# Designs tried in a protein design chat: VHH binders against F-box protein At4g00755. Part 22

Target 1, 377 residues: F-box protein At4g00755, of Arabidopsis thaliana (Mouse-ear cress) (q8lg03)
Amino acid sequence: MDFVNNLDTDTSLSILSCLDDPSDIVRASAVSRSWRQFVVKYSLSKNLCLKLFHQLSNVDHIIETSNDRNGESSEAGSSSLMDTRLLEKEHRAFALLARGCMSSPIESCIADAIRASSTDNYPVESILNTLEKRDRIGRTPSYWSSTGQHKTTVPESLLYKLIGDLCLITEVSIHPFQAYFQRGHPIYSSHYVRFRLGHEKDNSPHYNNSQDKKGEPGKSSIESNYVWTYTSQEFSMAQENRLQSFQLPEPVLCIGGYLLVEFLGRVQTQEMDGQYYICVSHVKVEGRSLAKSFRVENVDDNGKFGLKVLSYNDPKKMEEMDAEAGQDMDAEAGQSQLRNLEQLLNLLHRHPLDVVDYVWPDESDDEYAESEDEAEP
Short names: E, the ipSAE of ESMFold2; O, the ipSAE of OpenDDE; V2, 0.75 times the mean of E and O plus 0.25 times the DockQ between their complexes.

## First folded at step 9 (VHH)

Design S2 (framework vhh_etentamig_d1; at its last look DockQ between E and O 0.05; V2 from the best seeds 0.00; counts 0 for: pae E 15.0 > 2, framework grips, placed apart)
Fold by OpenDDE, look of step 9:
Structure S2 (fold): chain B 377 residues (1-377), chain A 120 residues (1-120)
Amino acid sequence: as target 1 above (377 residues)
Amino acid sequence: EVQLLESGGGLVQPGGSLRLSCAASGFTFSTYAMSWVRQAPGKGPEWVSGIRGSGGSTYYADSVKGRFTISRDNSKNTLYLQMNSLRAEDTAVYYCARVEYSGRYYFDYRGQGTLVTVSS
């Protein structure tokens, strides 16, 4: 029984608008031609996406790549046909977007470390070290360090590029660095951490990643070149040498693909100068990337943007095609990471590590063999 | 082999001045930050001063700020500490230390030290 044809439009719209799962809208559109036409005509996929992700309200227009144009002859059809084609395009794009937001695998979403608000000893204590999971590479400490401050209230920040223009971020993890080589093994954490998600301003010169990594201009430059569309609450950070996970209250759709990590309230002084420092060994960002399906184009001063659909193909087939095409791009990103690691290694190898075997005293696992005193009967 | 040899320690009156020297060998001196650290009798080690490899940036503990001056001559592989307005509290063994990481003052080598005694 085709209920949509038997119900008035308002009743049908009321019923179908109660669907909170994007997959149900897609399923509804698959019931019949009339159901599909109804779902498309009333933009149900778009409306649900906007309800779930308010950031999508800034979608100005949808751009489809020409390869999917195989079927529609450019005949100048009536205004009504153009409207129908636009609605079909919207339905396809937002159905794909919803599916990506719900079903894309949870993965690491950091592509690159862009800039720190300050760095004490560049490049040794660079933000790049935060991409390494370990706080040590061989015998060499791996961490980012701020400059010293006398005031605990001076914040610091780390800017990252995400793996896609659209990323659904769920969790950020931070590992404060413990200076094991300093007396008392101080942990250079902050009292709080806050996260911002956003995009670069159109008028900002494309940060040529290669040259300007040497001169980290002050905080003022980061705020001036980016628009933050989301700001989290302040999370309390423990003064502990562990990866600490901060779950966002809700998954946040980042448009533009930038994350700012803000460190608030300095905790630890360095004995040598009595100044407060923040040091981080690792930063991790987890979420769902839409980079395979979507790009953001032409973000205007009002934050309006073009949503470019790269492919409507099944993500599995794109993984097969990207496994072929990603051999070339992972070679460049892997080569850039390898070059940066090689430059770090070459900087480290140019210092003859006279590996003084600091025999770390083997923490002898004193297995205190609890001598089971056999209580003789 | 990395060697650091301190000299210039001795007995000095309160308010007096002393200049310590550290001769470095066995490594490229100009590429490492250097520090002075001291240890007073019955106390733990205390960082005193640091200098970057290039000699451009100097750092001081608050306890010695304005009284002590760290310098280096990379052509002579020598680190210096000019100590002025010496106080009884400055009495310690002073050590020259190589800093592996300039920002975090990670010392990988230090000398045998030179004794500075400030007494009337």
Scores: ipSAE 0.121, ipTM 0.577, lowest interface PAE 2.1, mean pLDDT 81
Fold by ESMFold2, look of step 9:
Structure S2 (fold): chain B 377 residues (1-377), chain A 120 residues (1-120)
Amino acid sequence: as target 1 above (377 residues)
Amino acid sequence: EVQLLESGGGLVQPGGSLRLSCAASGFTFSTYAMSWVRQAPGKGPEWVSGIRGSGGSTYYADSVKGRFTISRDNSKNTLYLQMNSLRAEDTAVYYCARVEYSGRYYFDYRGQGTLVTVSS
């Protein structure tokens, strides 16, 4: 029997507030019309989302498509009818958000490499190289390098744009670079790594200005143009040539779609100049993207923003549909990277091993990366 | 079969000039962007310069801007690098590379390289 009709409000709220799983809120709203009305009236979906992701306290309003529901809501005259319509809109949006956090597949979440705090030998050793998982393509090494420093305490950072305005981040993976072409084959890691998630400040033209220059202080531009709503603990890095994965203590909802990777504590000097460097061959970020369901609109000076619902379709179904259509994505990735001449020039020097192997099978020489004694399948 | 053959390297005194050539065959040269990349002893590769297929747009690393000039002659299927005001830091093996696109721009073919040594 439906207990909501027979209990006082405080008791019903106490019982329903024990729901810790977004799917339980969805199931509760389906039990009866009384349960659904209660979940909507007392904002239980919204409150659960706020409990799970405190960054959502900055949502100022919900925006639906202008040709659906939003147009009708703007015509409401009564304050009690308007309150009901607003609460139902909030319920729909936050229920979708909660479902997306459970249903969306785990995927790679980096869309663009934006800027490093410093870059040696620009553009050859730029942040763009960290998107490639291999540390060598033919004879061309693939890594980002900081500039050199005499002090071990000077940090470095790498800035990335995520694939959407709302991503639930679970894991960041870093591959330090081993300079196989230097005597002693040194590894240029850092002692620690730290992650920040956040958004671009108001009036920042960052989307149109993804440039990095050799020797210029990119770190000041990074700090001044972004707001970081999450900062992780410092994770220890091993000085080992492998992909090292750093699981966040809890999944983190990134609002605004930016990731900063900070490297703390330099370890290895370069023999030639005796200075400390940090070099990274690959960065990978994994999580659940909600980009097909939501967009973040108009972050104001107080950090408040609009949460725009793009579609109420199930995020899992949308991912399945996009996988079939995914053949068009290569052109979009290439176009995004072409907005920066320096990124284009970095791509121009790369030489993928799979292409090299297919093109010069009988012209190998001492310039190739792999041993000639490899076993053939 | 795509072939790229660099030539014109050698020993040059500081302040001198040198002209590198890259003979291309096995593809429609005029439709591809081309690049020069150099590798000094004990260092990683360094991008030097690039040029679009038409020859109209040219690009240079800051370290060579104003001193080096990339050009191409599409009627001869040849890429050039004019290197002026050479410095000891320009000592490297210079490679001619073809630019390709498959979701990203990259070098899909390069030559064997030609050695440039700048010393007294």
Scores: ipSAE 0.000, ipTM 0.182, lowest interface PAE 15.0, mean pLDDT 73
ESMFold2 (binder alone), look of step 9: mean pLDDT 86; pTM 0.870

Design S3 (framework vhh_7uia_1; at its last look DockQ between E and O 0.01; V2 from the best seeds 0.00; counts 0 for: pae E 15.8 > 2, placed apart)
Fold by ESMFold2, look of step 9:
Structure S3 (fold): chain B 377 residues (1-377), chain A 120 residues (1-120)
Amino acid sequence: as target 1 above (377 residues)
Amino acid sequence: QLQLVETGGGLVKPGGSLRLSCVVSGFTFSTYAMAWVRQAPGKELEWVSSIRSSGGSTYYEDSVKGRFTISTDNAKNTLYLQMSSLKPEDTAVYYCARVEYSGRYYFDYWGQGTQVTVSS
């Protein structure tokens, strides 16, 4: 039965205003054509998304790909028809966004490590080491280290790029490094951590001679190059050698794809020089990525941007298809291999061939070479 | 027959662009990480860029970040390096290499190289 057809507009809005879950909006739009038209006409999907994620107020317009428009009419109509087409487009995009935020799988959301506020013994103790779950590679320790400080109040930060322009972040996990090779096995954590999510101010073409380098200590102010649209509370961090998980009070939609991890309050001195350090072996960020459904385009001076829809396929279905494809290829293991390669290549830049343990194989091999080494710590 | 064949090198003025290609045969291209490595005249090998096998993360040496882009086309079994804003110090032989692991990461197969020369 079509409830909307039997009720006046104010009563229908009062009933539907009690819906505060994206799943309820989807169910209401599926009840009948009248309910769907009502949801579209009054922008209920868009308004729910804006209520849940205030950052979406900066979406200026929706951009659709030409492939997604093959079945749409190209006829220009009256002003009422144009309004209907705009409302339908908004409904499709925001309904997709709501579904992605509720049903996309939870995954690791870090794509790359960009910069640390300081790095001791670069590149060996760089931010790149934090992307992997281990604290050593063979005999070599694997961790990021700040430079030393005599004051406990000097903060440090790590900057990461996320896997997509739209990621719903739920949890950040930090593993402080325990120096197993030092007397007393000290743990170089901080008292607190704080997280910021946001976007880059621009992709200036001038960076080809900058002293800012991937994985190097940042000499440029991070505040000058990034806009942080979310800043968490300070979370207490334990001085314990374990992965410590910090659940955000509510999921946060990151638009623009950057995460800053701030470390506040130094705890542990190094015996040799009496200075305070912060050292981290792993950083992990969990959330739902909408990268296969959306991109962010045309960021203007006021921070407004276009939301480009790449595909209207169900985000859960797309992840299931990706998992089936990735089942034949271990994508997570391949990403880990690349990060280990980056660390090794950074170590090898002095004399790369002197540190290679293996000779190169003969080009004439016709068989796929199997690795006998499976990593087993 | 395992083969890595680089093409697209040549002579270019400073500020110019080139696109290197590496056509791969004899192994399952989509399951391996790949890299570009270069050697300038009289210098040691220098890693330039790497890409994971499933079109995931890309990595760049700092001097080329923002100027070079690594990519793959799995349908054509081809690795690419798009180079822009080229400088004389980019002059080198560029090699395509496959990444492998046996206790440590290393490059187990290399192409013959393609010459890139940046000069007025």
Scores: ipSAE 0.000, ipTM 0.134, lowest interface PAE 15.8, mean pLDDT 73
Fold by OpenDDE, look of step 9:
Structure S3 (fold): chain B 377 residues (1-377), chain A 120 residues (1-120)
Amino acid sequence: as target 1 above (377 residues)
Amino acid sequence: QLQLVETGGGLVKPGGSLRLSCVVSGFTFSTYAMAWVRQAPGKELEWVSSIRSSGGSTYYEDSVKGRFTISTDNAKNTLYLQMSSLKPEDTAVYYCARVEYSGRYYFDYWGQGTQVTVSS
C-alpha cells in the first residue's frame, strides 16, 4: 500500500521520520519515484544524519566534484528548480555519508603522530614510537616518554592526525610502557585517560614532528591551535603492561581529523630522580574513515565547514580500483619505511657502536672429504 | 674499553666524612648521566644520587639529602660523592654507574664498587 500517495503529507512525514536507520531511508527512497521525491523534498536523509551526528549541523554547504556532474546545463532554471537540485544534492551527499558511517570497514584511523606535550629524550623517546605496536625493536625499547614531574597532577597529551577529515571513531587503545630494563620493572601508566576529537584552527601553523624537542610549548600551546568538538569522559587506566581498549560510549564523528590523548594522574616514579613519568609503547585508534568519499573544506571560526563529496562510487569499488591502481603506490610502505628508517636512525643514534658486525659466517669450504671408501677386496 | 673505577671508601666513625671518586674512561663523561648506587649487606640495591652533567640536574634519595653532594669534574672525567654526617645505616658497597640516556635511564656500566663502613 503506497501510503505516501494515499496519506496526507504530515502523516507520511511522521511515519517516515520514525525511521532511525539511514539504510531504511535509502530503502524508502528506492520504493517508488513518489517515495524518493518525498524523501528528497523533506530532507529525510539529512535530518536523520543530523540527529545521529550533531557535528554535521556545522555543514554549511556541499561541494560536488565536476566529474559527477552529468551535463545538466546550468540553465538558469526557476528558483524552484534550484531548490530541487539543492535538495537532490543534499540527499545524495547525506545518503552517502550515512552509508559510510554504517558500512565502511573498521580500521586503524591514525595517519600520523603530530606532537607530544613533552618528551624526555627526543628523538629516542618520541611520540613516533607509539605508532609501533611493539614495545621493542630488536633490543631497543620503543616508547614515548613524558618529562618528569614532581606533581602527579601534571597532565600529558599526545596529538595524532587521523587518516581522514571525517572519521567515525569507536575505540582508542593504549599500551602503557613497562621499563623491563629497570629494577622492579615499573609501568609508567596514568590513573586516567581522556580523548578529544577536533580540527585545526584557521591559520594555525602545522606542527611538524621535528618540533618534539625539550622546551616545546606545553599542553596549552597544543590546545590553543585546535578546536575540540568532542571530549570523552575520563577512563580508568590499569597499571598493566598490556594494550588497554577504551570504547567510546557512542561512535563519534570527528570533523577535521585530529585526536588528542590526555593522560591524567601520574602513578609511577623513576628511581633515579624520584619524578613521575608517563610512558606509552603504543596507541591505536579504531573507527570508520570517510576519507575516500569526503573532504572537509574551509572550517571557519564558527566551526562551519564545506562538505566536499569526492565520489559517489561505492568505497569498496574504489578500494578495488585503488587496489588495482595502488599496486604502484607503496606509499604506506614508504611511510612505514620512513618510520622504520627513523626508528633505525634512532636506534643507530642510541647505539652507534652496536654495529653488529654481521660477521657473515665465512662460508667455510666444507671440504667434502671424499671418504674414499676403500672397497675391501 | 669502558671502565668505571671507584675509590675513597673506608672505615669512618659516625658523624665523619668521606669523599668517593669515580674515574671514568672510554667515553665522554659530559654526555652521560652518572649515578651512585649502594648495596648494604642483605639489602637491595639503593639509588643514592645521580647527576646529569648536561643540565646540572641532581637527585638525592631522601635518606642522604643534605648530607651527600654529587659533583663532576669533566676535565678529569671524575664523578664525586661527598659524604658528610655519616651514619651506620650508610654502611654499604658504593658503586659508580653510567646511566643510559635512552631507555628510561637504566645502568649499562658499573664499577667494582668501594666499601664504606660507618662504625663506632
Scores: ipSAE 0.018, ipTM 0.430, lowest interface PAE 6.3, mean pLDDT 81
ESMFold2 (binder alone), look of step 9: mean pLDDT 83; pTM 0.849

Design S4 (framework vhh_7uia_1; at its last look DockQ between E and O 0.02; V2 from the best seeds 0.00; counts 0 for: pae E 20.4 > 2, placed apart)
Fold by ESMFold2, look of step 9:
Structure S4 (fold): chain B 377 residues (1-377), chain A 120 residues (1-120)
Amino acid sequence: as target 1 above (377 residues)
Amino acid sequence: QLQLVETGGGLVKPGGSLRLSCVVSGFTFSTYAMAWVRQAPGKELEWVSRISSSGGYTYYEDSVKGRFTISTDNAKNTLYLQMSSLKPEDTAVYYCARVEYSGRYYFDYWGQGTQVTVSS
């Protein structure tokens, strides 16, 4: 027996309005056709999603692929028929979105390291190294380094592409780099970190509008090409050689698939030049990706966008199938090869007189002085 | 002692050909992928070509694809770059480099380079 049909509309809305969990609204819509019709008619799935994730207020329209558009006709002959189809389309999309936000697996959400606000010894010490968990591979250190600054107040940032246009982000983790090859093994953390989520601007040129001295796009390119719809609090960062995790106060839905990590307040000088640096060995972002189900299209100047539905398959079921097939391992291997190429192309920028062969993980200052031209035995 | 020695550079007219050689010693040649990289005057380093440790897979930068051929001769511990249809923009110092893999690809050794100049 459908209780919706046995109650007046105001009582049914009062009962259903007590449901704060999107999954409970979705379950209610699956009970019977009359319950589903009620949920669709009053847009309960859409309204709950908007209550939980205010960024969804910027959805201007829903786009379905022809492969998944079983019940929709291209014959738009009347406004009453189009209104019904609009409500059904919205329900399908927001119900899927609610399921994805509740049941998609928690995973690493970084697809690419895009650029840093500055990079010392580019590309050897580039943002790409932050995707590697280890701070060294064999004899090669793995970290990103900013350029040096005399003022502690000059911030730095790292820009990442997420694995989809629509990701629910819960946690960002950062491992500051300890320069094991420098005297004293200094740690180049920052006082604070802050996170921004957002999208690339429409009509932005694909070329960079600024370059650092080493050919990587600079901080002004990041500010001019992106719109940040979420900015976190500043989190205190410890000057410690460990992965430090920063849980967002509430999960945040990222529209457009970009994350900016900002480092605020430099703490450590390099002995050789007396300048402050920030260095990071690893960045990890965890959340729920909706990339298999959704894409974001045509973000306009007001932040409005089209929500394209790619598939109505269960996101959790699809993620289990992909993990079984090992597809994440293949993507990681491909990213590793690309990082190697970038590293190889830039390694030859190092001057031949640099002390690369003689800088070991052990402290070089505690070893014997580099010999003058004495005879070898 | 590990060393990489490039030879075969020189002055060539546009449309000409050169073969660069890199003789390696001090490591098992067939265990490592190898690469050619170049640097034109005043420009950043640019990868040119890469060959897998087996010699079965070759990769080329777009501007040299179809004109350059990377190869190895394991019996002679030698890496080659056959360059044909040379253009003035190919003018650069060419470096031979050893590619290492341990979770990522990176260079751990490279030579002093050989100059290639393409000019009328």
Scores: ipSAE 0.000, ipTM 0.108, lowest interface PAE 20.4, mean pLDDT 73
Fold by OpenDDE, look of step 9:
Structure S4 (fold): chain B 377 residues (1-377), chain A 120 residues (1-120)
Amino acid sequence: as target 1 above (377 residues)
Amino acid sequence: QLQLVETGGGLVKPGGSLRLSCVVSGFTFSTYAMAWVRQAPGKELEWVSRISSSGGYTYYEDSVKGRFTISTDNAKNTLYLQMSSLKPEDTAVYYCARVEYSGRYYFDYWGQGTQVTVSS
């Protein structure tokens, strides 16, 4: 029974506005032409997206790439036709956005490590080491270290770029570093961690990573060049040598693609100088990237932005197409390899003679011979 | 055999200057970060300064910042600590230490030390 055609508009709107799953709105729009027209006319996809992700209220306009414009001749149609076209564009964009937020694979969302608030022994103890999962590369420790402080209250922060301008973040994981080469094997954790998500300020000078000058680790005012649109609660961090996962209370849509990890309350002193340090071996960020479908353009001083739709194709089909095209993008493997090579070069510059024979552990297929213990009768 | 030999310690008045030297042997000096550490009577071992293997990165304990300068001469396999504006609180045995890898305060070798006494 097509209730949209048989009920008054207000009743139909009341019924369809009870849908709280974006997928149900999409399904509703697929029921009939009349249902689709109703969903589009009343912007149900947009309204639900705004309800779920308040950050989308800052969408000023939607930009579509010209390639998806097969047929719309730019005839100056009546104001009513322009309004209908705009509503259709909004429906397409927000339906795609909703689908991406709900169904895109959960993956690592860190693209790069941008800056630390301080670094004790740059470049050896840099934030770049936090991209490595291991706390050591060969025999060399791999971690970021803050500078020392006499006060436990001096915070530290790590700034990361995310893999997309739109990322739905669900969890952050931190591995405090244990200095296994120091007496007592101290763990340089913090009491608490806090997360901020946001974007770069429009007039902010591009962070030149080269400004880690060969000098005093200047207190970088990391906060001055970014707008933080989300700040988490403080999470308690254990003084333990393990990857600790911090689930956000709800999935958070990051617009602009920056994450700040804040470390609050120093815990561990270094024996040699009696100062408090924070050291981290690894940082992981998990969520859903919309980078294949969306870009953020022209974030103004009010946080208003253009939402550019790159493609309406299924991201999975794009992955299949990119898997066909991606025989050539050895480039990201190349940057990881270049970082590994820089780390290796830094290692080789330090110990030219220790050819660590990377004994690739032979994946000895330990055939766990299931000893069928023949239960004797 | 790996050796680190500190020299240049002595008695100095407050406000005076000393230059410590550490001659190293038995390893490639230019491939290791080096440090000065000190131990005052009845106190724990304290780091004073460190320098990267390249000499491009130097670090100082806050109490010695602006007064002490760490440097290297790779041709002489020598580490230096120029100390100026010396204070009674700087009285300690000073040790030259080799930093293993680039790990913080991981010292695998150090010398016998040289006594620095700052007294009126």
Scores: ipSAE 0.019, ipTM 0.370, lowest interface PAE 5.1, mean pLDDT 80
ESMFold2 (binder alone), look of step 9: mean pLDDT 83; pTM 0.844

